# Designs tried in a protein design chat: VHH binders against Protein HEAT-INDUCED TAS1 TARGET 1 (HTT1). Part 7

Target 1, 277 residues: Protein HEAT-INDUCED TAS1 TARGET 1 (HTT1), of Arabidopsis thaliana (Mouse-ear cress) (q8lfw5)
Amino acid sequence: MESLLECFAITDGKCHPDCLKANNEQEDYDACQSAALVAVSLISSARVIFKIDSKYTEYSPQYLVDNVGKEEVEGEMDQPSCQYTVGNLLSYLVENVWTKKEVRQREMDQQRREFTVKDCFEFAFKKGLPRNGHWAHVGCIFPVPPFACQIPRVPMKGEVIEAANVSEALKLGMQQPAAARLHLFSPEFDLVGEGIYDGPSGNETRYVGLRDVLMVEAEKIKGETVFTVQICYKKKTSFVKVSTRSMILPLNGDDESQVTEPACLLVDFCIPRFSIN

## First folded at step 14 (VHH)

Design t04 (from s02 with G103N)
Fold by ESMFold2, look of step 14:
Structure t04 (fold): chain B 277 residues (1-277), chain A 118 residues (1-118)
Amino acid sequence: as target 1 above (277 residues)
Amino acid sequence: EVKLVESGGGLVQPGGSLRLSCAASGFTFSDYRMGWYRQTPGKQRDLVAGIYTGGSTTYGDSVKGRFTISRDNTKNTVYLQMNSLKPEDTAVYYCAAFRYTPNWEDYWGQGTQVTVSS
């Protein structure tokens, strides 16, 4: 039988208009979607850089959003509606892509588990990832199709490599882009412009949270390393220079835990390392 | 045509020094981070030293304190000063250039042999 992937690809990866409108009206930041997007970007890059893929191949971030941190349901494969068949695919497309549905974005968001870029890499190495076109509509705000477990995935083998400090992070980012998370403070981050983001600077500082970033470049300024990171913030992708100075961060204003040890604004450095030969 | 041309390799006794050079052409040198990698037969390439576009450097653990990477953007050249050489440093040394884009760019030289032998 001809691959059902060809039928799924005819949707061209577009979400239903009602789903797209609802997503555009939602919160500007979604931690799980951010982590998945960064992870797929780094996986695609690394696979081309290390010649595992012959050309840049886009993998599905939505598959990660839909599946990381979720337990498999035993016996699901045996139900007729769960088989990856032409009939089941067409039923899914009619019900979820080609017909109107009320938005269930908040229900889907509330059912997702929290996860990081590292979690996405570990998942990918354990389970593989489908190509983006093969898993584009499932992860919008549509319900996951019953046959989702049967959609083919590209197997991936490797491990996550982390860096404990700036010196090791520079090694990680030399031959491939690296992921990190940035402690983001308002209004300081909004005011940084072309300067160096130094984190909290005094009265009225508010901790916004961690944001996934790509470490793309580094400089020495007055003897200190400054990273340039790519970040998507308020739906705008930009490059920001970030201090690597160790400091005490006021991560939770009035309700902070006991004294926190010094930390850097950039944490959780990691890359995917694929097995070769 | 992008070209990276290594020079300065050769035979040296343990404890000696060598200076490798890599002349670059065919791209805007200042936009690329540069690195030296080395490979022995049957093994994968390892990072020896790297220098980012803004001058930050990184080194493999086995060469820290002995090797120094530098770049001259006016001459489109990256250098590796190798001091206190050991037999374990024997390898083919490759110059590499990298730039982050949606399509990550990498270029590699053909390599220069460094042999540390008594």
Scores: ipSAE 0.682, ipTM 0.876, lowest interface PAE 1.2, mean pLDDT 79
Fold by OpenDDE, fold request of step 15:
Structure t04 (fold): chain B 277 residues (1-277), chain A 118 residues (1-118)
Amino acid sequence: as target 1 above (277 residues)
Amino acid sequence: EVKLVESGGGLVQPGGSLRLSCAASGFTFSDYRMGWYRQTPGKQRDLVAGIYTGGSTTYGDSVKGRFTISRDNTKNTVYLQMNSLKPEDTAVYYCAAFRYTPNWEDYWGQGTQVTVSS
């Protein structure tokens, strides 16, 4: 089964022309995709750091996207349609791949889901993760096959540790990368370049939303702690220096994700802490 | 070969001071954040102090105000100045190096014993 699964590994842009098209039309990863990508990156890194994995191993972000927040179905693995058989494979291909559909159910489901990096970690510790090559690529528009429940998962033991502030985040981020969420404002973020992103400035600013990031470095500039974060924004990965002194005020708007109280640009620091013993 | 070699440990009386040094070789020192950790038998290894590549520092709560971490990139060395030492500071102290590559790397020294006793 493992060898077969490896043969069916789906990588970005390689599974189907429709996936490629969909990916190209997508300006940015959605919140769930972003969270999942950050989560698996941190998990992979942490597992190497703590000598759980001998080498950097990629785990499936799409698995998280597909499963986080979904209710468990008891006995799912025992259903005939969930068995890994040639018949079920062919059926899936005929119904979902070889037949053109106007609406992809997977896309619809994805739009309904909201979860955080923390949720991803918790899920991973509970259910484990398959290797990246054993699951669909991020943004795959095809439905999850029923027999996907048979795909092996790497068990993970640990807990999520959260930092309440920048000081605690510095401690957490010392030995392993930490996750955070960044309040993005445009055009300030777009124009920051090699400078320090310090949030909104002026009347032309627009709140974009919260974006999951990796804290990868820190420095002290003029008495202020500045984090260097890795961010994937508009499908481009970059490193950005972010002010921790700058505070944002509540913005008027319908977006529930907007800050209601003064807050740092970076919030919701957390790491996956793996059990070593 | 990557090496981290700790020195400066030893026996000291309560209230005394020690300065630990960690000499690094085999990698580009300036690209790594450096940390001091300590461990006692049967307990987990805990962060004592860390210094990021950009010079930002962090400390364990129990050592704040007493310990100071610093680095000299020209000498590939990280230091831990330990003042006002207490018996509870007794442990093996380890030097560590960490880097984001885009994956993460870590290296550890063999450790140096610090004993605070009257």
Scores: ipSAE 0.845, ipTM 0.945, lowest interface PAE 0.5, mean pLDDT 90

Design t06 (from s02 with G55D)
Fold by ESMFold2, look of step 14:
Structure t06 (fold): chain B 277 residues (1-277), chain A 118 residues (1-118)
Amino acid sequence: as target 1 above (277 residues)
Amino acid sequence: EVKLVESGGGLVQPGGSLRLSCAASGFTFSDYRMGWYRQTPGKQRDLVAGIYTGDSTTYGDSVKGRFTISRDNTKNTVYLQMNSLKPEDTAVYYCAAFRYTPGWEDYWGQGTQVTVSS
């Protein structure tokens, strides 16, 4: 089955028209997709950095989107439709990729689960990850194929390392990029350009939410640490310098109880650390 | 040819000081963050100190307050000033250079021995 999967990966992007249409019309931000994309990027990077992979290898973010947070069903793998066979693969493709099919269930399934980059790392260490071409190109997005448990996965062993503050984040990001989440405020973020994003600045500020970022560089400016992060926002990937000062963030606008303590614009710092033996 | 050459290691009494240097060549030094790592037999390399391209620094918990990393971009050299040395600081110290790309770039020196004993 490896050869068949590699053939589909080479022809990249062949999905059912309704599935392609639904994906293209999806909201600008999908928290689960964002977390999965950051997680696989960091896993790919770390595996090369620590000499586990000999070359940069892309892993499937769609596998994470489809599987993180789902409980394993006992006995499911023993059923004929759950076997990883050419017949079951072709049946899945006919019913979900090559034949017109509604994508309503995908939208409903997405509404049932939310997960973080940390959750993705923990899942990958528990279950492993398939290579990108072996999963994402088989079924686009939803429904999950019955034989998903038997699609080849690269085993991964390690742990998630978190940082509680800027000082520890600098340590985590020295030898590899780190994940973080960034509090976004409008219009400040849209107007930052090549300057330093310093969060909310007045009464006209609107909280947009948290966005997953890659923390890739740091510098000292006027005594403050400033991180450079890679962010995908409004479907554009860019690098932004972010202040690390502590402040009271107006996250809900009128929820005085939730934002009474100082916080940083960047939170939830973590990296994957693989076992080398 | 990329080279990182450490120097300044040696034997020192507890409480003493050493200054390690790492001379770099074969790449644009100012584009790389620099780090000092140390390794004892049978253990992984641990971060001792790092300095980002914009001069932000970070330190391992066991050396914070005692060690200072610095860089001189005109001499393509990174330094580690080690004060108040303890027997636990005995290790091989490695210089490293890193640059972010999706494929990540890293270079390592061959290491210099630091021994702290009576």
Scores: ipSAE 0.694, ipTM 0.883, lowest interface PAE 1.1, mean pLDDT 79
Fold by OpenDDE, look of step 22:
Parts: C-alpha cells; sequence; structure tokens
Structure t06 (fold): chain B 277 residues (1-277), chain A 118 residues (1-118)
C-alpha cells in the first residue's frame, strides 16, 4: 500500500506532465475545477478552525473533479478491480497510457459533470478526501484506474450550512471562510479593477456564468454591504469587491426567455461545518 | 505575543446594560475582523456579534437590536454594548480575531463572565 501511495505521490503533488501541458493550453479553469479548488481550500481551513487538523492540509481538488456527480457504486472497495496488482496496473497502462494520443485527446474532451462547491462539500462528507499528493495526477488526463480506490481518503464528518441572504452570509463567513457563487458578466468583471463589481452595465454585456468564489471580507460602502471575494478566473486569482445591492435577472440556461426572480450577484452562500466528535 | 483581553463583564439586573471591551495586542488589529462569542457550560460557543475589517457588522438573532459591536483601530479595541440584558444572556463572553490569508488565522481571549440576574 505504501508503495502504491509512493507511485501516486511521485510527482510531489503535481499532475502528470501531459496534464500540465493540457492545463497550460487551457485558457481557463472550468466552473467545476474552480468549485473543487474552492471546496478543498474551505474544507482544509474549516478543519483547522475546528481543531480537527493541526495545520492546513492540501486535499485533492482533482479527486472531486473526478468523482463528484458520479453514480454511486456499492462495494466499490470490494471489487477485484480495486485491488492493486501488477496485472491491474499493466492493464490500465496498456488501455489508457500506452494508447495512441488520439485516445487521450478524446478522454480530455469528455464532458465534465457540472457541480458546485456545495456538491463538493456533500461529497467530501460522504466519501472523504485524499491528499493532493496522492491524487493530483490521477484522472486529470487519464481515466482513474480501478485501483485508485485504494488511495486513502480522510474521512470527514460534517454538514453544509447555507445562507439565504447577505445578512446570514455575514454570520456564516465570520469565523471561517465561506463560499458563494458569483454571476459573471463580461466585460464588466474584466474592467472592474479596484472598483466594485456591480454586474451588467450596458447592452453589450455578456453573461459568462456562475463561478464559485471565496468570501474573504466585507465592508459597508454608502450603506451597502460589499463583499470582497477571491476568484480564479482566466487562470488568474484575484480579489474583487462585489456589490450586494445590485440585482440581476438570472437567465436559466440557454433560454433567454426564462426570467427568474431578481437575484444578487452573489448567491448560494455556504460553508462546511465539521463536527468535533 | 498575540493577546486578547476582555473586560467589562459582571453582574447586572435584567434590563440593565454592560459594555464589554477587548484589547488586542501582538498583531495588526486593523487587518482582522473581530467578534464576540458567548458560551454557557455544556453548550457550544455561539456568535453574538461580529465586525469585519470594513466595519460591516453581524449579530446573533437573539441579540439583534439590543447589542452593538464597534471597533477602534487606533486603540486596538473592539467593544460590545449590551443593552436590555436578559437572564438568558448570562454566559462567558469571548473576544475573537479572524483573518483570511491564503489560510485562516484566529485568536481568542480568555473570556469574561456576564451574569444577568435579579
Amino acid sequence: as target 1 above (277 residues)
Amino acid sequence: EVKLVESGGGLVQPGGSLRLSCAASGFTFSDYRMGWYRQTPGKQRDLVAGIYTGDSTTYGDSVKGRFTISRDNTKNTVYLQMNSLKPEDTAVYYCAAFRYTPGWEDYWGQGTQVTVSS
């Protein structure tokens, strides 16, 4: 088992070189990747806060990307394919690694399941999380090997706490980092700079979508609560002040005809709350 | 050394008022959000009031409208004005400091007893 872990950790928490190449070619992290990154950060931080962990732990966002939204398979750990054997390894290598580049490209083009930070939290509480060093380069480009189930996961006991509004979000984010989802509009977000992001401002605006963000700070500006959020967008991590007063009409899906109720730019506030027992 | 020292606690009659103070030292006070929490024996520690670095405030539901949190960065002190005190407000009150860096940092005081009784 230890030898297996060494194999998975051989790159010191880095993904396979081909994965790195692929990531470098990608213009932006997708929403799921961003969600996963935010989730593991918040989970790690929360665990420290609750004195479950003595220090910040790098949990694997890739694990979440690979597994969240998948159908649950009962007895996964008991399956013969989950056993680490030379045979299983060779089979995996032959079928997935030593195949033609074209096959790899197809795998990369596989549509990722959509999920949120909340989904990540719920999944983590159910399945636990492996350390990044053990899973960082598994499943990024190549399919997850069956014996990957042998990679140890840190069990997590807790629940997701949600906030319904800005007031509750302020409470929620007081003693631990909180997650939110931000409605992104272009070019307004790109142009906000040190200002306050207040959503669409003109007819030329384009809706980018929802991105998971980390709530970092809050302030009152002219009677309005403004959140500072950490966001990873276009492969850049930045801090942006976001208006909570600005209301938008979210569009459901690709159908511009579906107008939902007005919503804040920031929505779906939540935290992972761990039990100390 | 980081230190948070609470003061102002004591015995007060129902309907009375107290003002708690928390003096902070050993860190850049203005970079931290500050909070007051309270705890009774055998129960969890609950948020009473919080004030972010930008003076945005939040309150527990049971104290909203009665308690006011404020801070003075020049004095490295956070305050909790408690009005219209009730017996159920009896608890040990803790001052706390929080900061987000790529990571989370928190500090806690030793607490001050507040007793509301006839």
Scores: ipSAE 0.807, ipTM 0.937, lowest interface PAE 0.6, mean pLDDT 87

## First folded at step 15 (VHH)

Design u04
Fold by OpenDDE, look of step 17:
Structure u04 (fold): chain B 277 residues (1-277), chain A 119 residues (1-119)
Amino acid sequence: as target 1 above (277 residues)
Amino acid sequence: EVKLVESGGGLVQPGGSLRLSCAASGFTFSDYRMGWYRQTPGKQRDLVAGIYTGGSTTYGDSVKGRFTISRDNTKNTVYLQMNSLKPEDTAVYYCAAFRYTPGSWEDYWGQGTQVTVSS
């Protein structure tokens, strides 16, 4: 039974060709994927910090993508479809494996709700996380089988701690990596290089959106606290210094994703705090 | 071998001052965040002060304005200047070093030094 469940675990680029193709064609991870990736990284790191794990362990970001934001169905475990049976497996195959790609994509898109790293943490603490090898790779377009509920999860005991400002964020990030969200503006972010990203600087600026990042360092530059963040953007991971003094203002326009209130470039600081007991 | 050795603790009267030092060895000191933590029996270890590799500092709320953390990378030493000490500052103080890289975390702790503030 475990071997059969492993067959549904598609990791390390061994997913269905359609999933791989979809993932490779994607220019960037979407907000949910990015959040999930950041979340599992921070969870793994935190578990090492608190000596729960002896080493960094890869947990499944796709599990979060597939489950966070979905309405919890009461008694899901008691549902016949949750049982691992040959019948359920065949039904899943008939309904999903031989379905056209376009239909699969639409179905997956309809099921996804936007969520944050915080949401991921909360969900993980509630439901646990499977190891990455026991779930589909991030970007998989195949629907989750009903009996996926039987896949083993590592229980997570802890809580989410949030920081309201930069000062609190410095405390949070001292002995573990911390999450934040970064307001991205183009082309300023693309041009920052080794400099300090300080947001919009001209009339040609465009708001890209919020991106989940890891705070990895802090320094004082000319009296200002500057965070170094790790970010995955356009399929590239990089480290960027970010101003904490720069305030961004709401942009005029019809863009639904625009900044609505004055804010720092970095917002929504949080960490997963594991219980010692 | 990684080693953190605290010094400078002791007994002091309320209102007094102490300076703690932590000498580090066995790792590249400049690559690590350094921090001071304190713990009393039966309670969790709390952050007193931290200094990032880039020099940014953070403090526990109860010690802000009274304590100052600093580091000397040439001496592989982190310091905690404690002024205006209060009885509630009585604890074992621990020096700690932290480093995070993608997929990796390192933390080291000293054995601690007792600070007692009493009349």
Scores: ipSAE 0.762, ipTM 0.910, lowest interface PAE 0.6, mean pLDDT 87
Fold by ESMFold2, look of step 17:
Structure u04 (fold): chain B 277 residues (1-277), chain A 119 residues (1-119)
Amino acid sequence: as target 1 above (277 residues)
Amino acid sequence: EVKLVESGGGLVQPGGSLRLSCAASGFTFSDYRMGWYRQTPGKQRDLVAGIYTGGSTTYGDSVKGRFTISRDNTKNTVYLQMNSLKPEDTAVYYCAAFRYTPGSWEDYWGQGTQVTVSS
């Protein structure tokens, strides 16, 4: 099967122009792409940090986008067109990469499945991940190849370790970066600059949603822990200091009569922990 | 060349105290989070205590309330004050330094200092 991998390499990963156009017209934020990118970053990092990979290895975020939450079609693997062969690879490339195919935006949106970084880790531990070069070339093309499930994957064994609070999150992030999700409020987040993001500040605040972040540093300011997170927002990657104060967050509309549980701006801390054997 | 040199280990009675020090050189100390880890033969290194660049601290569950980590950026030194020592605290204690940058992780480790808690 090395010859099939060389066929992918020979294409140099060039995508069909219609796929490039569709991707460029993609919405500003894609939750599944965000989760997949964070997950593979942490997997690659953890595998080097804990000496499982001898060098930094890039795994495919597109494989996660295409497959997490997806159920296999019964009998699909028995069809000749679904076998991972040189002929099937070349047919796919001719029809979908080297010739023009129109990709409509609505089908792309309907093919997306919302999932979290934790879901990506669990999937990777169950199914393994292909290296980025092997899947990235294929994954930029719609539709997904019939033989996609046969593309080689690096097996991975481990568990997801979560933290319920700031104290436990500090432990998770000591020896490796940790994933988290940040409650974003506009305009406060857009205005934070180099200050400390402390969430909603008034009645002109709009809840934007949760965004995947990497917790990369912590400091003590006036007796309180402040996390520094790496976030990609509005096509820009930046580092933002975030308050860890517990508060009641206005996560829904104008229903001010409802009582909600106190929460922090950063939630869902987790890391991948690989088995070292 | 990066160096992390632990000192202060030794033999102590249960209930006693020790103070470990780790002198660092060869990197900008204030840019790195520092930690103490310990290892019993046949097991992996476990986090004992950590201190981030801005002073936030974290502790392993078994040492909370008994151990205190601190750092002095002017002396390039991190400390571990260990009180109320128990036989299960017996291990080799390692000093570590970590820094994350996008696409990169740096980790440095000392050679370790033995702590033995026994009657």
Scores: ipSAE 0.710, ipTM 0.887, lowest interface PAE 1.1, mean pLDDT 79

Design u05
Fold by OpenDDE, look of step 17:
Order: C-alpha cells, then structure tokens, then sequence
Structure u05 (fold): chain B 277 residues (1-277), chain A 120 residues (1-120)
C-alpha cells in the first residue's frame, strides 16, 4: 500500500504534463503556496534544533496547500471513499486524470481559503505532515484523491509562538528561524538590491501585498534594527534587508490593501515551538 | 571540532557583578549569532541575552538594564556583563552559537555551562 501511495507522490512537476504547464505559466507562488513553503522549512529547521530530527527533513508543502482551511469532517477516515481501493483509484483516475482538461479546471476553482504560516503550523501540529516524497509536488493542480488521507504523516507536537513586535521577534528569532509577513511595494522591493528595503518612496509606488518570509539575521544600521529576510518572489529566492523603523499607512484608493492601520513592513512574527518531551 | 568554553562564573553577593566569557573554536565565529542562556534544575533553558552577527542584541525581560552582551570577533569570544545580580539570577549559564545556511540548514552549538550563584 505504501508503495502504491508513493506512486502518486510526484515531485518537481513530474506528476502530469498539465501540472508542469501550469507551473511554467505561473509567475509566482500564490499566498498559500508561499506560506506552506515557509512553514515546512521552519518546521524542519526547528525539529533539527530541538533534536527531534537528526537532519533537515523535507516535508510536503503541497499537503498543507491541499488541506489547510478545509472543513474538518469528523470521521473522515472511516468514510468508504477514504479507503484505498482499486475501485476508488480507478474512479479518481477516470474523473481527474483521463478526463478532458476542461473538466479538470472547473474542479480546481474551489476557492481555497487563504491561510497563513501560523495556520500551517497549527494544522501540522494537529494532523502531522507527510514527507515531501509522499505527496504531490507544490503547485500540483490535480485534485487530491479521497484516499490520500491514508498517506503516512509524521506526528508533530508543539505550539505556535507569536511575537507582538520587533523586540519580541528578535528574541524568537535568536534560537531558531522565525516567520514574518512582509508588505511588498513595487518597484521599491525590486530595486532594493543590497540596500535596505524601507517601503514606499514615491507616488508611483504600487502595493503588491503581503509575502511570507523567513527571518535570517538582525543587525543595527545607523541605530536601526534591520532584519535580513529570505523571500521567494517571482520564483526567485533572495535575501533582503528590511527596515523595522519604516511605517506604512493605509493606501488611499481602490487598492485592496491589507493595511488597515499604520504598521511596520514586517508583521505577524511566529515560530513553531516543538515539545522536547 | 566545535568548542564553546564558558568562564567567569562563581559565587557573588547580591548586588555584585560578574563577567562571563565564552571562547569559541572550530567554526567561523563571525558567521554565528551568539547567545547566553540559563537553566535551573527542573526548568527550561531560557534566553538571557543574544547578539546577532550584525551586533543587534536582545535580552530577557528579567535582565534588561542589568546585563550586557557583547562579542569580539577578533578573539572569537562572546561576553556577558552581569551587574546588580539577584538571587533569582542563580543558574547554570550556557553559551550558544547559531547559524542558518540556505536553503534551510540550521546549526547550533552549546557550551557545557558555568554555574552562577548569587547568595548572601
């Protein structure tokens, strides 16, 4: 059974040509994918730090994408459709793999509820995480089969710790990697290079949105604490120095800015804290 | 071999001062953030003070204003100046080094600890 389930675990866009096409057409990871990627990285790192794992383990971000925000159905494991049977497998293949592309796209439009890194942590602590090799690749467009619930998950015991401000974030980020969300403005973020990203600087600035980032380092520059963050933006991973002094205000206009009040560029700091015992 | 060796601990009267030192070897010291932690029997190890590679510092709430962490990269040493010591500061103090390496590797090293006892 495990070997059969592994056959459905496809990494690096190799599961189906349509998944590969979709991945190539995608300009960037969406918010959920980004959150999931950051979450699994932080979880893996934390588990090594706390000597739960002996090495960095790749856990499945797509699992989080597929499951976080879904209504939990009690007894899901006991439902006949959740059982791994040849019949269920064939049905899945007929309905999702061997059908025309147009039918598959309609099923994907299930508006996935947006979720955060925090949500990912909470979900992981509750449900566990499968290894990356035991689940579909990140960005897979195919529906998850009902029997996917049978895929082994690594149980995780822990809690989410949040920081209310930069000072607390410094503490959290000292012993382990920490998550944050970064307000992105264009073109300022694109032009920052080796400088310090300090948010909007002109009338032509555009709000891009919040992006999940990994806090890597902190330093004092001219009396200001500056965070170095790892970010995946436009399918490129980079390190950016971010100002903690700069405050942003809600943008006037139709821009669906998530900024409702004055805020720092970095917000929503959190870590996964694992239980040692 | 990575090694962190703490020194400077001991017995001190309330209100007194101690300076802890941690000498590091076996790794590129400047690439690591350093920290002091303390632990009492039966309790969790808590952050006392941390210093990032860029020099930014953070402190536990109970030691703010009394303790100062610093580092000398030329000597591969991190220091903890402890002033106005209180009985509550009694613990084993540990030096630690941390580094994150892309894409996701985290390294941590710990010293053996040094006892600090504040008592009249």
Amino acid sequence: as target 1 above (277 residues)
Amino acid sequence: EVKLVESGGGLVQPGGSLRLSCAASGFTFSDYRMGWYRQTPGKQRDLVAGIYTGGSTTYGDSVKGRFTISRDNTKNTVYLQMNSLKPEDTAVYYCAAFRYTYPGTWEDYWGQGTQVTVSS
Scores: ipSAE 0.513, ipTM 0.786, lowest interface PAE 1.1, mean pLDDT 85
Fold by ESMFold2, look of step 17:
Structure u05 (fold): chain B 277 residues (1-277), chain A 120 residues (1-120)
Amino acid sequence: as target 1 above (277 residues)
Amino acid sequence: EVKLVESGGGLVQPGGSLRLSCAASGFTFSDYRMGWYRQTPGKQRDLVAGIYTGGSTTYGDSVKGRFTISRDNTKNTVYLQMNSLKPEDTAVYYCAAFRYTYPGTWEDYWGQGTQVTVSS
């Protein structure tokens, strides 16, 4: 079955053209897509760094988007249509892809599901992850096939390690990149260029929200630690230097997570730590 | 060819001091963060101290306040000053160099280690 999946995955692009078009029309990734992308990036990196994978292996972020937060129905995998077979894969392709059968619109997927990078790590440690391409091409714009739970997954064991502050984050990021979330303010973030992002600086500042980032480097500038983060924002990847000073952030959302006490622009630091057994 | 060569290990009495050095060659030293790790037999390698490319430092909890990491980019050398040594500090100490490059490329280099023994 791996050769058939590889032929399916080798077709032009990583996703069906209609799925690519729909995704390209989004101005930015939603929270679930963002968390999944960061989580997979860190899992792939950590598994090579700690010699669990012999080479850099990409795992499926779409599998996380489709499955995190869902409970498995007991006994579902025992049904014949749910078995991972060449016949069931071909039947799915014929019925849903090659006959150009119309899929139900995004209303089926408009249910609000929010999950974090930490949730993605915990899910991966519980369920494992398929390699990229084995899942993404099947699940783009078409319904998740009934045999999806049986698509081969790489098992993963480990735990999530969190850092509560900059000092702990420096430990976590020494030997591997770390996940974090960045408070974004407009227009300050768009104007930072090669400088240091200091967050809100004027009375016309608008809070954009939290964005998932990779913390990849640190430096000390005039006694202050500055992290370099890799961020994908408006589908553009860049490296930004971020101040770690504690400050009171003017959050203008209706989110109960509004901070009235000193906080940093970077929060929710974590890494995956894989176990040897 | 990348080389990391540790020196300065040895036998020392409790309460004493040692200074470890790690001479680096074969890469642009200033692009790499440097670290000291230690390992006792049968245990995993633990972070002792790290120094990022721009000088930010981090320390393991058990050595904070007693050990100091520093780097000299003109000599391509990282140092670990170890004060107030305890028998629990007995381990092989490894020098390491790390660099992240987008997209997700991680480089790591390790020295062969130097033994530190704290005993009477």
Scores: ipSAE 0.706, ipTM 0.888, lowest interface PAE 1.1, mean pLDDT 80

